# Ledger of designs, part 5: VH-VL binders against q9m1h8

Target 1, 233 residues: q9m1h8
Amino acid sequence: MEETMAEEGCCENVESTFDDGTNCISKTEDTGGIESKRFYLARTTAFEMLRDRGYEVNEAELSLTLSEFRSVFGEKPELERLRICVPLRSDPKKKILVVFMGTEPITVKSVRALHIQISNNVGLHAMILVLQSKMNHFAQKALTTFPFTVETFPIEDLLVNITKHIQQPKIEILNKEEKEQLLRKHALEDKQLPYLQEKDSFVRYYGLKKKQVVKITYSKEPVGDFVTYRCII

## First folded at step 20 (VH-VL)

Design R1
Fold by OpenDDE, look of step 20:
Structure R1 (fold): chain C 233 residues (1-233), chain A 120 residues (1-120), chain B 107 residues (1-107)
Amino acid sequence: as target 1 above (233 residues)
Amino acid sequence: EVQLVESGGGLVKPGGSLRLSCAASGFTFSNAWMHWVRQAPGKGLEWVGRIKSKDEGGTTDYAAPVKGRFTISRDDSKNTLYLQMNSLKTEDTAVYYCARDLDYWYFDYWGQGTLVTVSS
Amino acid sequence: SYELTQPLSVSVALGQTARITCSGDNIGSKRVHWYQQKPGQAPVLVIYDDSDKPSGIPERFSGSNSGNTATLTISRAQAGDEADYYCQVWDSSSDYVFGGGTKLTVL
């Protein structure tokens, strides 16, 4: 009766240290250092986002280091100085404004004050508000009084650029012709395509609108490129 | 304000030719897909054809009844859409509207139309 | 060819709700647009993308689309709503397709 000792193969748990590049912002007591870092990250991501949306962005703004940012704006940046105003590459008469809001609750009064402040800005066709506080329903409604589209981003959504993740697929926004050709080729309606919601972080980053179609290319070695299409709903 | 103004309608004999124009204003004409839609007297709306924007290839499409006889063109420098109609038939008698398609496959603005009458 | 079917006429009493249907094969998968045309006037877009309203269109106008039928609903019908109404879609094989139109009469 030979007791075959079953060798318990030690499955060495290779703890794949996913270096989650979540730079734990160490809670060092330097509140000013944390604030300046947050604005630096958010502003950099905002410039990247605007570039990717087809706006004219100075490369110097994209390459700015935290040290340089602090040298220019200080440890407690003045919010008005953080503003970004850049033209659309395809139409230099159209400008987008990025406004960084304070930590105070955003009220209708705050929105109206902002509206008055920017009223003299010629050529604004869009605005992005970077929020550090929650906006109530009344303040949100007040944003609809602007003569152009206003987008809101919690500052936390801009601390990391969602497109810089290592395995991000190539994304291409189809024009109307390309969309039509796609639909004709496959005898599809755009509603029959897999969808992305407008609230999706990717959709928001690229500023995609309802009914736009994106081509997503996944490159997986050794299988090659996989292409999918999604419609914004 | 967006405006579309058709012109060039009139009386023509069967087999004749006519050229319609649509003057556009109040928007960036070069970015819009432009259409012709017609309505025979006491009948419904019928799509005639379209021309895409130049940045999207500037290609034209036509409804089957007018294909080979009608030609749509545009002059973006003049903000003008054209419809060249050849080999006209009595069935082509209609009010012809120019219409804008700025988004996806619907007509958000229309001209007042111009009447084309094909009669012997 | 893709075809859209509308009733020839619909009647509604003043202040009541009118419903105009547009039927087509799997029309619910398409985007439906609606136009109002008054006598001697050009068509006016009143609903686009099934249910969205252009600026200046009253809240009384609404659209829905499901299955094989799209519906234009006009609540609290007014005398000024008397018109012809056309549904329209885009189709990959037929391009731009209009319904036959519905005459709305307000009584």
Scores: ipSAE 0.768, ipTM 0.945, lowest interface PAE 0.6, mean pLDDT 91
Fold by ESMFold2, look of step 20:
Structure R1 (fold): chain C 233 residues (1-233), chain A 120 residues (1-120), chain B 107 residues (1-107)
Amino acid sequence: as target 1 above (233 residues)
Amino acid sequence: EVQLVESGGGLVKPGGSLRLSCAASGFTFSNAWMHWVRQAPGKGLEWVGRIKSKDEGGTTDYAAPVKGRFTISRDDSKNTLYLQMNSLKTEDTAVYYCARDLDYWYFDYWGQGTLVTVSS
Amino acid sequence: SYELTQPLSVSVALGQTARITCSGDNIGSKRVHWYQQKPGQAPVLVIYDDSDKPSGIPERFSGSNSGNTATLTISRAQAGDEADYYCQVWDSSSDYVFGGGTKLTVL
């Protein structure tokens, strides 16, 4: 092992994301440590995302440290063990499944195998695939055969939680009844609300679907709250 | 497979009452807003009323011609929608359809309808 | 109360394009849905949200909505398209509103 590269660039036992940008030579790196850290970060963000979407998430999962994660799952976690299945707080008979995919190209064979694996999971109403590779058109089409919606996230999009900005507005999702009452109250028609694109990162984070409305409250002292409504398109 | 099956139609005299039922299967009934839509012989479709899902308040709304005479209810344990029709008039003669409103205010599935005839 | 107006009938030659209109004040601000009803049958959704199709509806069915008019378009009309067609909206003051229906005759 090149001592100058290892000694100059990396804290070999430090639980951090720092990469040694001065690595000038070939050496054996702790590849399992890098992969376990990526899964740890993505899995933690996934739990935070599910909590914020209204799912019942154990607080211990939200506060798990990298070292605790590695003690449970190892340096090269078994992907199936990383899966998350939690119920919706408002309707515990509805569950969401999060599946961490490997680095192999995702094909229709992969999707069909997954479909078979989960076919007996009662109460499953949604699924999220965390991807490490591209998904071809046939694999994407195969996702539509599931009896519920399937979302995909590149693992890179989950390495940080986008909602942890210093200041963010308060977000409230309107149900169908609340949307109807909003429109009646203001004598508005469905298309007259300002839009928010389905691909927007906040829309993706909260799992919002077309035609849902979000109430966004900005707090600005001393003026008070500024409220706006956006319809997903 | 989503199915909606109406029953309870028949002949009744003006001023009488009937109760229609709609048996639902193939979907989570408790999540859906459910509607009654009617069609007089040779005429167009006319919205009668709806009941919202319990999660959305479970409230009802009715078209003006039937308000105060018709009552919509649901039994989520039996996956069944009901229409209680009182003080029936000859103008209420129609095929009554049960319809599902799952996604923002349109009817993606309809029952076969049940005929109500109000005549002397 | 909000009203939708449809022509009573439309005729189209076999293989030609039929257009069925649904008129209403500022209907372009609403989402328009279309139903097909064949004699003795329940209505079937053919277009929702102005232009979207449920699974199983042929690509030759399409919809548009702008200004005061929404249009259901059926290209390459077939004998099996002969039916009554209804438009429908949700309106903030009138709730669920249907058009009067249009009888499409394929000649």
Scores: ipSAE 0.685, ipTM 0.905, lowest interface PAE 1.2, mean pLDDT 86
Fold by ESMFold2, fold request of step 25:
Structure R1 (fold): chain C 233 residues (1-233), chain A 120 residues (1-120), chain B 107 residues (1-107)
Amino acid sequence: as target 1 above (233 residues)
Amino acid sequence: EVQLVESGGGLVKPGGSLRLSCAASGFTFSNAWMHWVRQAPGKGLEWVGRIKSKDEGGTTDYAAPVKGRFTISRDDSKNTLYLQMNSLKTEDTAVYYCARDLDYWYFDYWGQGTLVTVSS
Amino acid sequence: SYELTQPLSVSVALGQTARITCSGDNIGSKRVHWYQQKPGQAPVLVIYDDSDKPSGIPERFSGSNSGNTATLTISRAQAGDEADYYCQVWDSSSDYVFGGGTKLTVL
C-alpha cells in the first residue's frame, strides 16, 4: 500500500497488520471520527518521543497526515496494527515496543496476555503502554514481571507533544561519567543538586530515571545562556 | 543470573607480579563500570580501583596505595575484567573481589574473591 | 580524604532491634549503601541509596541517613543476621569509601 520503512526484523512476532485485511474507508462514506483522530495524534507524538529518546524513527511516520493515517488504519483502527517497534540508533539490537490498549479495564489477565503475545520478540529492552482506561494496582504491579522497563501513558497525555506546545529551555541528559565530573568540578555531593520530580512531564517524556542529571540551558537572546543542573528524584 | 568469577590468585614474593581475571556473565558487561575491592585477612573492605564503560570514556581510577603499581583493564569481547599487579608488597596480601557498579556508585554484585598472598 | 566511622561491634538479643551506625562529615549529602558479609563469603548488598532494598532482602532491614550519621536497622533480629556490616559512599574527592565494618552478634 504505502511505501513506508517497516524496519525488517524489528519485532519478529508482532503481527499487527495481518488480522485487519485490506479494508479501507471510502472518502465518500464518512468524514472520520474522534477515535481515529485521537490515535493519529497520540501515535505521532509517540514517534516524536521515540526519536527524541534516540530511537531510529522513519521520517515518513513523523510527517504522516490524518488522511493518510485513516487510509491505512481506518476510522476505527485495529489496535494491534498501531503498534510501534523501533531500534535504538546507538545499539540496533535494542528495541522499544509501543502498544495501544483498548477502552476495556486493564487487568492482570490483560497484562499476562500481552506478555505471552510478545514473549518471542527478540531484543526488546523497553515497552510503552498507551492507556485508554484505568489500570488497577494489581495490573500495574504485574508490569514489574516484564524483563525490561515498562512505562504507561494515558492517551490524553499524548494528544499534543508537550515539547512543542510550551516554552521550554534546552534540556540535555548527562551520563554517569558526566554527572561524576560535574560533581567533582563543583565539589558537590549527589544530594546537593536541585531536584526534579520523577513524575515531571518532561522527565516522563524523555524516560528519565532517578539519579540522572539534566542540564538546563535558559536562553536570553540579548544576553546569552545560563545553565542549571537538576537531579531526578 | 549475574555471575562474577575471579581467578589468578596465589603466592608471590615481594616485588613480584600477578594478574587477576574476573569472568562475567548474565549481564551486558560493556555497560557496567567494573571494580576491584580487596580485604586483608581479618580486616575491612578497601576499594582498589575501577574501569569505566567504554561508552563513558573507558578510563581507570585507583586508590592511592596502588596507584602506579596496579593496572585495570577490560576485554568486552571476552566479558573479562583484569587486574595487573606489579611491585607487590606484603601489604597487598588480601582477598580480591570483582564488583559491578551498574547504577550510581555502589556494588550490586560481587564475586567470591581470589586470595593473593605476598610473602617472602 | 573522606572517612567513614562504624562501631567495631554491636550486640542484639534475638527478636530485638539492632542499629548499626555509619558516621561521616555531612554524610547526609551522600547516598549510603550497606553490605552484609558472613564468614567466608563475599559481601552482599542489603541497602542502597540510604533506604532502598534489593530484591530478596527481608523487610526487617531498613536504613536512614541524615546529618552526619547513617543507620542500618535490623528489626526482629535472627541468628542468620550475625555478620559483618559495611557502609559505603561515593565522595566527590575520595571516590569509593568504606566504613571499617561492624560485627553484629546475635545473642
Scores: ipSAE 0.607, ipTM 0.884, lowest interface PAE 1.6, mean pLDDT 86
Fold by OpenDDE, look of step 22:
Structure R1 (fold): chain C 233 residues (1-233), chain A 120 residues (1-120), chain B 107 residues (1-107)
Amino acid sequence: as target 1 above (233 residues)
Amino acid sequence: EVQLVESGGGLVKPGGSLRLSCAASGFTFSNAWMHWVRQAPGKGLEWVGRIKSKDEGGTTDYAAPVKGRFTISRDDSKNTLYLQMNSLKTEDTAVYYCARDLDYWYFDYWGQGTLVTVSS
Amino acid sequence: SYELTQPLSVSVALGQTARITCSGDNIGSKRVHWYQQKPGQAPVLVIYDDSDKPSGIPERFSGSNSGNTATLTISRAQAGDEADYYCQVWDSSSDYVFGGGTKLTVL
């Protein structure tokens, strides 16, 4: 019956009172600086996207520096001042509106308020909402009440232009005739083409719709150009 | 509201000619591909031909039975589609419908049709 | 030439489900569209792109397309559904092709 004495190792709780008065300089993280930078990036990408979609965009908006942006809009931009309204190059009577939403939850009430606010805008044929919060199902349904197409983008998706990171293939959207000629030439159905999903970031950036066909040209030196076609599904 | 209204149907003798019109409203006519579809009495639907939008080349295509006899044209300034029918045959007897193809290769709107009767 | 085959007639009891088929070679690779035509009226688009519905078409209308057969399904058939139904496709060699039509009778 050997009484194995369990040595109670006295873990001396050395309460080292490090009285180090390190003033936590609460780096007031210039939260304003971060916010203004986010809006700058998102707004710039939005202009690039609109340009690439065939809208008339002022080159001055594309070349705006962060410093210039802050000079114009401040460190805490008013969301209404950030709005973009530009005409389509092919039809100047058609305009698209980009609206930057706040951090507040997007409700049916907020969507309706926006609808009332923009009701006086003549020639709107499309709208883009840049979201900083999740939109609930009811608010999403309320977007269908607009007389034009409304697209939504999380602001995070606009912080980086997806077209700048990839060796930029030349992208051409086929018109209906070109699509038909392509399919006839190859005796294909559009469903037999390689596809891109509507949710794809590339598809969303260019605003492509179902059944559209895109020609993608990859230039690989020294091999030359590789062309592929994709149908949006 | 989208509307298509056909006119110009009637009785014609074999070998005769007739011109149908379709008046379009409620949409941008110039952007639409427009079609003629016919239906013989008690028979099914038969595609006659189409004209593409001007921005898509404005070309025309015809079904084999009417090729060389029928001509489709459009006047975008008047929002009107036409079907010139020459050398009419008894088998051309049908209700002729004007139809819109705004999307891809289907007919989303139809007129009420106009009856063409080819009889001696 | 590309051809579409439909049954000449289909009967359905009131409140039951009607199924109208459209057969074609590899029709599943095509986009199938469906039209309803009531007596003395123009055709009306009821299904496009195999399964999509135009605005104003009841939810009881649905479409499917796979293999060699497309199907228009009409659930909870009503007397007002009695009509001729036509399938249609586009073909690269034959252009716009209609089926022969199916007469739906509601009993």
Scores: ipSAE 0.762, ipTM 0.945, lowest interface PAE 0.6, mean pLDDT 91

Design R1
Fold by OpenDDE, fold request of step 25:
Structure R1 (fold): chain C 233 residues (1-233), chain A 120 residues (1-120), chain B 107 residues (1-107)
Amino acid sequence: as target 1 above (233 residues)
Amino acid sequence: EVQLVESGGGLVKPGGSLRLSCAASGFTFSNAWMHWVRQAPGKGLEWVGRIKSKDEGGTTDYAAPVKGRFTISRDDSKNTLYLQMNSLKTEDTAVYYCARDLDYWYFDYWGQGTLVTVSS
Amino acid sequence: SYELTQPLSVSVALGQTARITCSGDNIGSKRVHWYQQKPGQAPVLVIYDDSDKPSGIPERFSGSNSGNTATLTISRAQAGDEADYYCQVWDSSSDYVFGGGTKLTVL
């Protein structure tokens, strides 16, 4: 009766610690003003977003630490000092303004006051409002009175840069000629392309508009580059 | 306000030549694709051709009936679009409109047109 | 070549709803644009991208596009709506294509 000792092969469970670099913002109670940290994160993300949209951004603003931010703006930043105004790289005469709004409800009166305040800014072709409160329907309608496009972002949407959490694909926005060539090459309509919705966080981050087509290149080792096209709807 | 004003229309004999102009104002002309569209008397609209913006290559395309006879050009410094028409035929008789394509493949603004009559 | 077909004429009573059709193979996959042309005038864009309206176009104008038919709808028709209406598309093989036009008569 030969006791065949079955060698229990120790399958060492290699716990692949996928160090998902989701740095969970550990709730380290950084006793520093919660408010200053929020503005730092939102302002940094706004600069990154503007860079990625093709605006001229000073690298010093992108590399600013929380400590340096607090040294410059304090623990209770003045909202007007947080404003960003930068030119478009392709057309330096076109500028975008980022305005940080207060915690008070945004009313038609608030929007009109802002319109008066920025009336002396020459070359504004776009504006971004960073919101800390809800905007009512009347205030939203009042934004259409500006002579340029106004985008709104809840401050919470800027606390984290969405592009840092996604596999960093290479994004290329096709011009009108490139879009036409793509559609001709494949005998397609733009409605037949895979789509992204205008409300999508990625679309909003890059400031993409309806009917624009983006080329997205994913690099996967070892398979190589995967290219897809998406139309904004 | 966006304005497109065509000029240069008139009477010409078969085999003759004519040059149309379109003066643009109220927008950044250099960024727009510009088109010619024609309408024969009592007929529908017919696309003639286009010129792309310089930043997108400035190339031209033409409808089959006018290809090799018509040439579209632009002078961005003068905000002016041109249509050179050679070897004109009686079937080229139409009102010629200048039209803007600033978005994707539709005409958001039109001129009032200029009449070209090809007759013996 | 890609072709668009429109009825030659449509009649509508004053205050009623007019519907002008534009037919083409798989036109629902395309973006359809509509132009109004009054006698002796240049065309005016009234609908773009199937259903979007330029500034200054009345709310009574609407567009839809599905399957093989796009439709321009004019609710509460007015005498001033009497005009020729043209549909237009872009096609990868035929470039810019117009329909033959529809004469709308308001009775």
Scores: ipSAE 0.809, ipTM 0.964, lowest interface PAE 0.5, mean pLDDT 92
Fold by OpenDDE, last read:
Structure R1 (fold): chain C 233 residues (1-233), chain A 120 residues (1-120), chain B 107 residues (1-107)
Amino acid sequence: as target 1 above (233 residues)
Amino acid sequence: EVQLVESGGGLVKPGGSLRLSCAASGFTFSNAWMHWVRQAPGKGLEWVGRIKSKDEGGTTDYAAPVKGRFTISRDDSKNTLYLQMNSLKTEDTAVYYCARDLDYWYFDYWGQGTLVTVSS
Amino acid sequence: SYELTQPLSVSVALGQTARITCSGDNIGSKRVHWYQQKPGQAPVLVIYDDSDKPSGIPERFSGSNSGNTATLTISRAQAGDEADYYCQVWDSSSDYVFGGGTKLTVL
């Protein structure tokens, strides 16, 4: 009676080292101001991010060249003009606002001023602050006074779209039904899924929240497609 | 403010039928999974059934004790949830609550409930 | 079917800490939610996802979940905390499952 020891295949936690693709910024010595280029890149990535989050984004904004951007906004863009306000595709009454902050330290006063400035915007359900400076604890606390979720991104995190890296897996965000079906199919709890942290750059890009599940499809030639699911924690 | 207001409760004979309504306000009703939960007098909470949002298929699920007798439906245009109860039994006597499940599988808001009494 | 077990009653002296348990097979792998129900009122969510609190819930309320037991902890118990408390989970086979409820008495 040969006890076939079922080798518990250790699902090696493939720590997908999301290599910080920070290095592929080709230094194109564009003679234009470094500042305008930074805002262009960050704003473009912000539009891409918003698109990928399901917001209605004009394709013209996604296809805007640096030259065109400079033509519209100049070499020293006015931060208010850089703002993005777009509706959610699934609910056009819900809008997200992207605000580009200056290089000055962000204070409670600056947050309050922003709050007053945007108070007339109807239908805001979320805001993204693009930061060029550190935010102190008091300013961070002041962000919680907004009636909607406020996310913060260092501008450096938006200079490169993390999803445009050629080797990026296909990512699908499961809705609640799909999540339920997945868990039922496998008799799993979401806590038993491999996880992604909320602070992960990928999670932040897609605006994923705790308990959301993503389907990640890796195409590895010649082996084929590998599918994994991760829960946000 | 989120509000759920149940109505339609009352006295009914065994084998009878009753339709409950839950009027929702203060949120996007169409995006929420909606539930009925009941509580028999002096007893605990019992899940009755749910209806998913239309964008997620709008399907319904029921607890075993009510399956085949109860039907949950919704009218998103009226922000109203319904519970059609047929072939009522004495054990169906309870306060019936409508509850919202907007996140993952918990009830963040409840109505005040409506009493259904099944008695001969 | 998945089942949740709660004690029928728990008593706590005023200002002391109450602990209400909810037991279930491998409940630590699940997300546990807690509801408070006062007499003649609807249930109110007090803890979700084991330990998270809805807005307006006092800091005195906390939740934990590990192994086969989830616990609702109410520190510095007040007379107003006297209520029935229910744990709840979602289960892939049983859908929405409530515990039997625990009556908390504040002495």
Scores: ipSAE 0.795, ipTM 0.964, lowest interface PAE 0.5, mean pLDDT 91
Fold by ESMFold2, last read:
Structure R1 (fold): chain C 233 residues (1-233), chain A 120 residues (1-120), chain B 107 residues (1-107)
Amino acid sequence: as target 1 above (233 residues)
Amino acid sequence: EVQLVESGGGLVKPGGSLRLSCAASGFTFSNAWMHWVRQAPGKGLEWVGRIKSKDEGGTTDYAAPVKGRFTISRDDSKNTLYLQMNSLKTEDTAVYYCARDLDYWYFDYWGQGTLVTVSS
Amino acid sequence: SYELTQPLSVSVALGQTARITCSGDNIGSKRVHWYQQKPGQAPVLVIYDDSDKPSGIPERFSGSNSGNTATLTISRAQAGDEADYYCQVWDSSSDYVFGGGTKLTVL
């Protein structure tokens, strides 16, 4: 049986061809307009995410327009120029690095090369890799050799900021002391809090770790606020 | 790489005072909650008290047997934890360990301990 | 006044599996941590969060926690495993609580 499927269209009128094939239409590089727009959207979301995680982010980066981005980085941006390095507001000695990876497969060799390349960046306490290709199991294991946390995001996951949805509840992340006081106040033990999965997109957006607790406040008309707590698992 | 080195132990008479130090290296001391744990000769481990990181209030908590007599402090610029012990009793005789609580409420690194002997 | 109970001693034949228990009321609701202490030495963390291992701890060390009992398991026991073992929890009312310790003897 033949089935005709509706395909999702592009947001803009841009003509493209497939890049890998023998006798079919050969893929060409996307026009610089498509490539630069994807990096612009992902980079803007990354800055918003870092701000929301408590990093000091220049307001100009949050309000940068696509045309201003293209003026600085061009239609085919050089990936190393896209990197973001910003300090934590609460401790300016601690910095996070965001690296935009290319389209080639990411291997153990490329991870080790990245480690060497960034070894001179003092004060680095975390890193985010923005991926354009899948990372194999061996490369993923190699990330654990870094002396700090390394997170990965497919670039597609950063093209829109998931926190900009209507009626999102108020979110507060508890530190260790606040978690302890919560448990004491309610005579609860650590495992007695409801869970929130580590893979949840909200958890990944804020970079939450196992055993952290979030306070979620729902504004319920007319009864007022409803508060719940979730522990990351 | 992570090291905790206690010092200041010794012989002291009942009612006396003694100040222990724990020199820390190989980690960001200011992020960690720091603890004292003691062990009387031939006995088990007993929690003495702790001091939280300054970012989380820097407050202290003590086990009942030492509350009001012992004071824990920290100097993050020197990476040093302190235990001021006043009004010492023979029951305070123990090896005193410095311990790091970096994650949620367990001790991933310990010093080698310093012996405090309280006797007439 | 949350309490943890451990047997005073456990014996195991060389190459066999040792099991050291830590009992407490509803201990399964808590995270259990285990320390090894050899004579004249400081304690060393061998298991945290019930079953997780720090770097450098052999795979033959494992842990479990359910109901009222947590267990440290040492498979293929070696002479070098002869030590005192302490369990520890954090409790919302009693803070940091240690078990009394178990002396493991490898025969």
Scores: ipSAE 0.684, ipTM 0.908, lowest interface PAE 1.2, mean pLDDT 86
Fold by OpenDDE, last read:
Structure R1 (fold): chain C 233 residues (1-233), chain A 120 residues (1-120), chain B 107 residues (1-107)
Amino acid sequence: as target 1 above (233 residues)
Amino acid sequence: EVQLVESGGGLVKPGGSLRLSCAASGFTFSNAWMHWVRQAPGKGLEWVGRIKSKDEGGTTDYAAPVKGRFTISRDDSKNTLYLQMNSLKTEDTAVYYCARDLDYWYFDYWGQGTLVTVSS
Amino acid sequence: SYELTQPLSVSVALGQTARITCSGDNIGSKRVHWYQQKPGQAPVLVIYDDSDKPSGIPERFSGSNSGNTATLTISRAQAGDEADYYCQVWDSSSDYVFGGGTKLTVL
């Protein structure tokens, strides 16, 4: 029954007066650093997207680091220098142009100015506008005056590559014959296929159009490959 | 402007042969699926057959009434579609149209047609 | 074989709305296309994919497709709309199928 005396060790409260030197770290928000990073991310994703759409993309553009990007374009990139113009692999005469827009509201005047600026570009069959501001209805209508398809992406949609966050399924776009064979094989209408909406981020990334059918292959070890087809609506 | 111009129609006896041509212009002919559609006098439209683009296999399909008698071909170098009609029957009497199928399974452009009359 | 049924004729008063139907089994699951044919002329595509319009087709033309019936609607009918109208589908077993055509008369 030994009464082991618990020695109350006097923990001396050393009140270390931490002199709260409020070093006002002036958060000079390196706004330039943030902006350059946004353009870097968006431009990289745009190149990845173009590659995945079948355009000829230089691997050096895909592997460019933020530091290298800043070395080339600076902390405040000139928007015109950020432009991407690449040919389609299957038809080098067809080129796509990616244009980075400013933070100013996009007006009909802005669209017309862009139209004039790119009028000398031979072989343009498509254009992507990367937007930092909202486009009004009139400006949107003015985009239909281009002799080729114009797509718009908010820059925020390009800050992250959507395909890297999804288990990387193999995507194959069926041609017209392959689509017909698929539908015949299963006695289906394309409306009876599972669908993807044109506004879907995946659809937009790959530039898929209404009525196209995609083959999606999911590889799941050890079960093997799962294949599904989806029609764009 | 897209244009399709049929030629080669005329009068032929039953059992005879005729070759129709369709000259295409104003688009990339080689990428288009091309069709023949016919219309008997005072009747509706009837699909005759098609030829796919070469890049998609260049295969042909025919409606049951003309299968084995008609042959569709194309010369992409001349932007020309052909319909060889053999063993012609009186029921083959029609205006024959060439039509373009550039999207999915509809005809966005038609020629003015050429009349084929099969009569004794 | 897949078949499309159209009324033989439809009449509409000038400035009124004409509706031309095309019936087929589960046609709502298909894409329906419409052609206008004037006397002595080639057919002209007026509606594709149920409701889409080619360039140059008046806004008065519209299409719908549901259930077993597709409908071509011509609002504010004009004398120039007098024509034969054909519906068409693609079918996996029958390939390209036309309706029998409908004669539209503008009164």
Scores: ipSAE 0.800, ipTM 0.965, lowest interface PAE 0.5, mean pLDDT 91

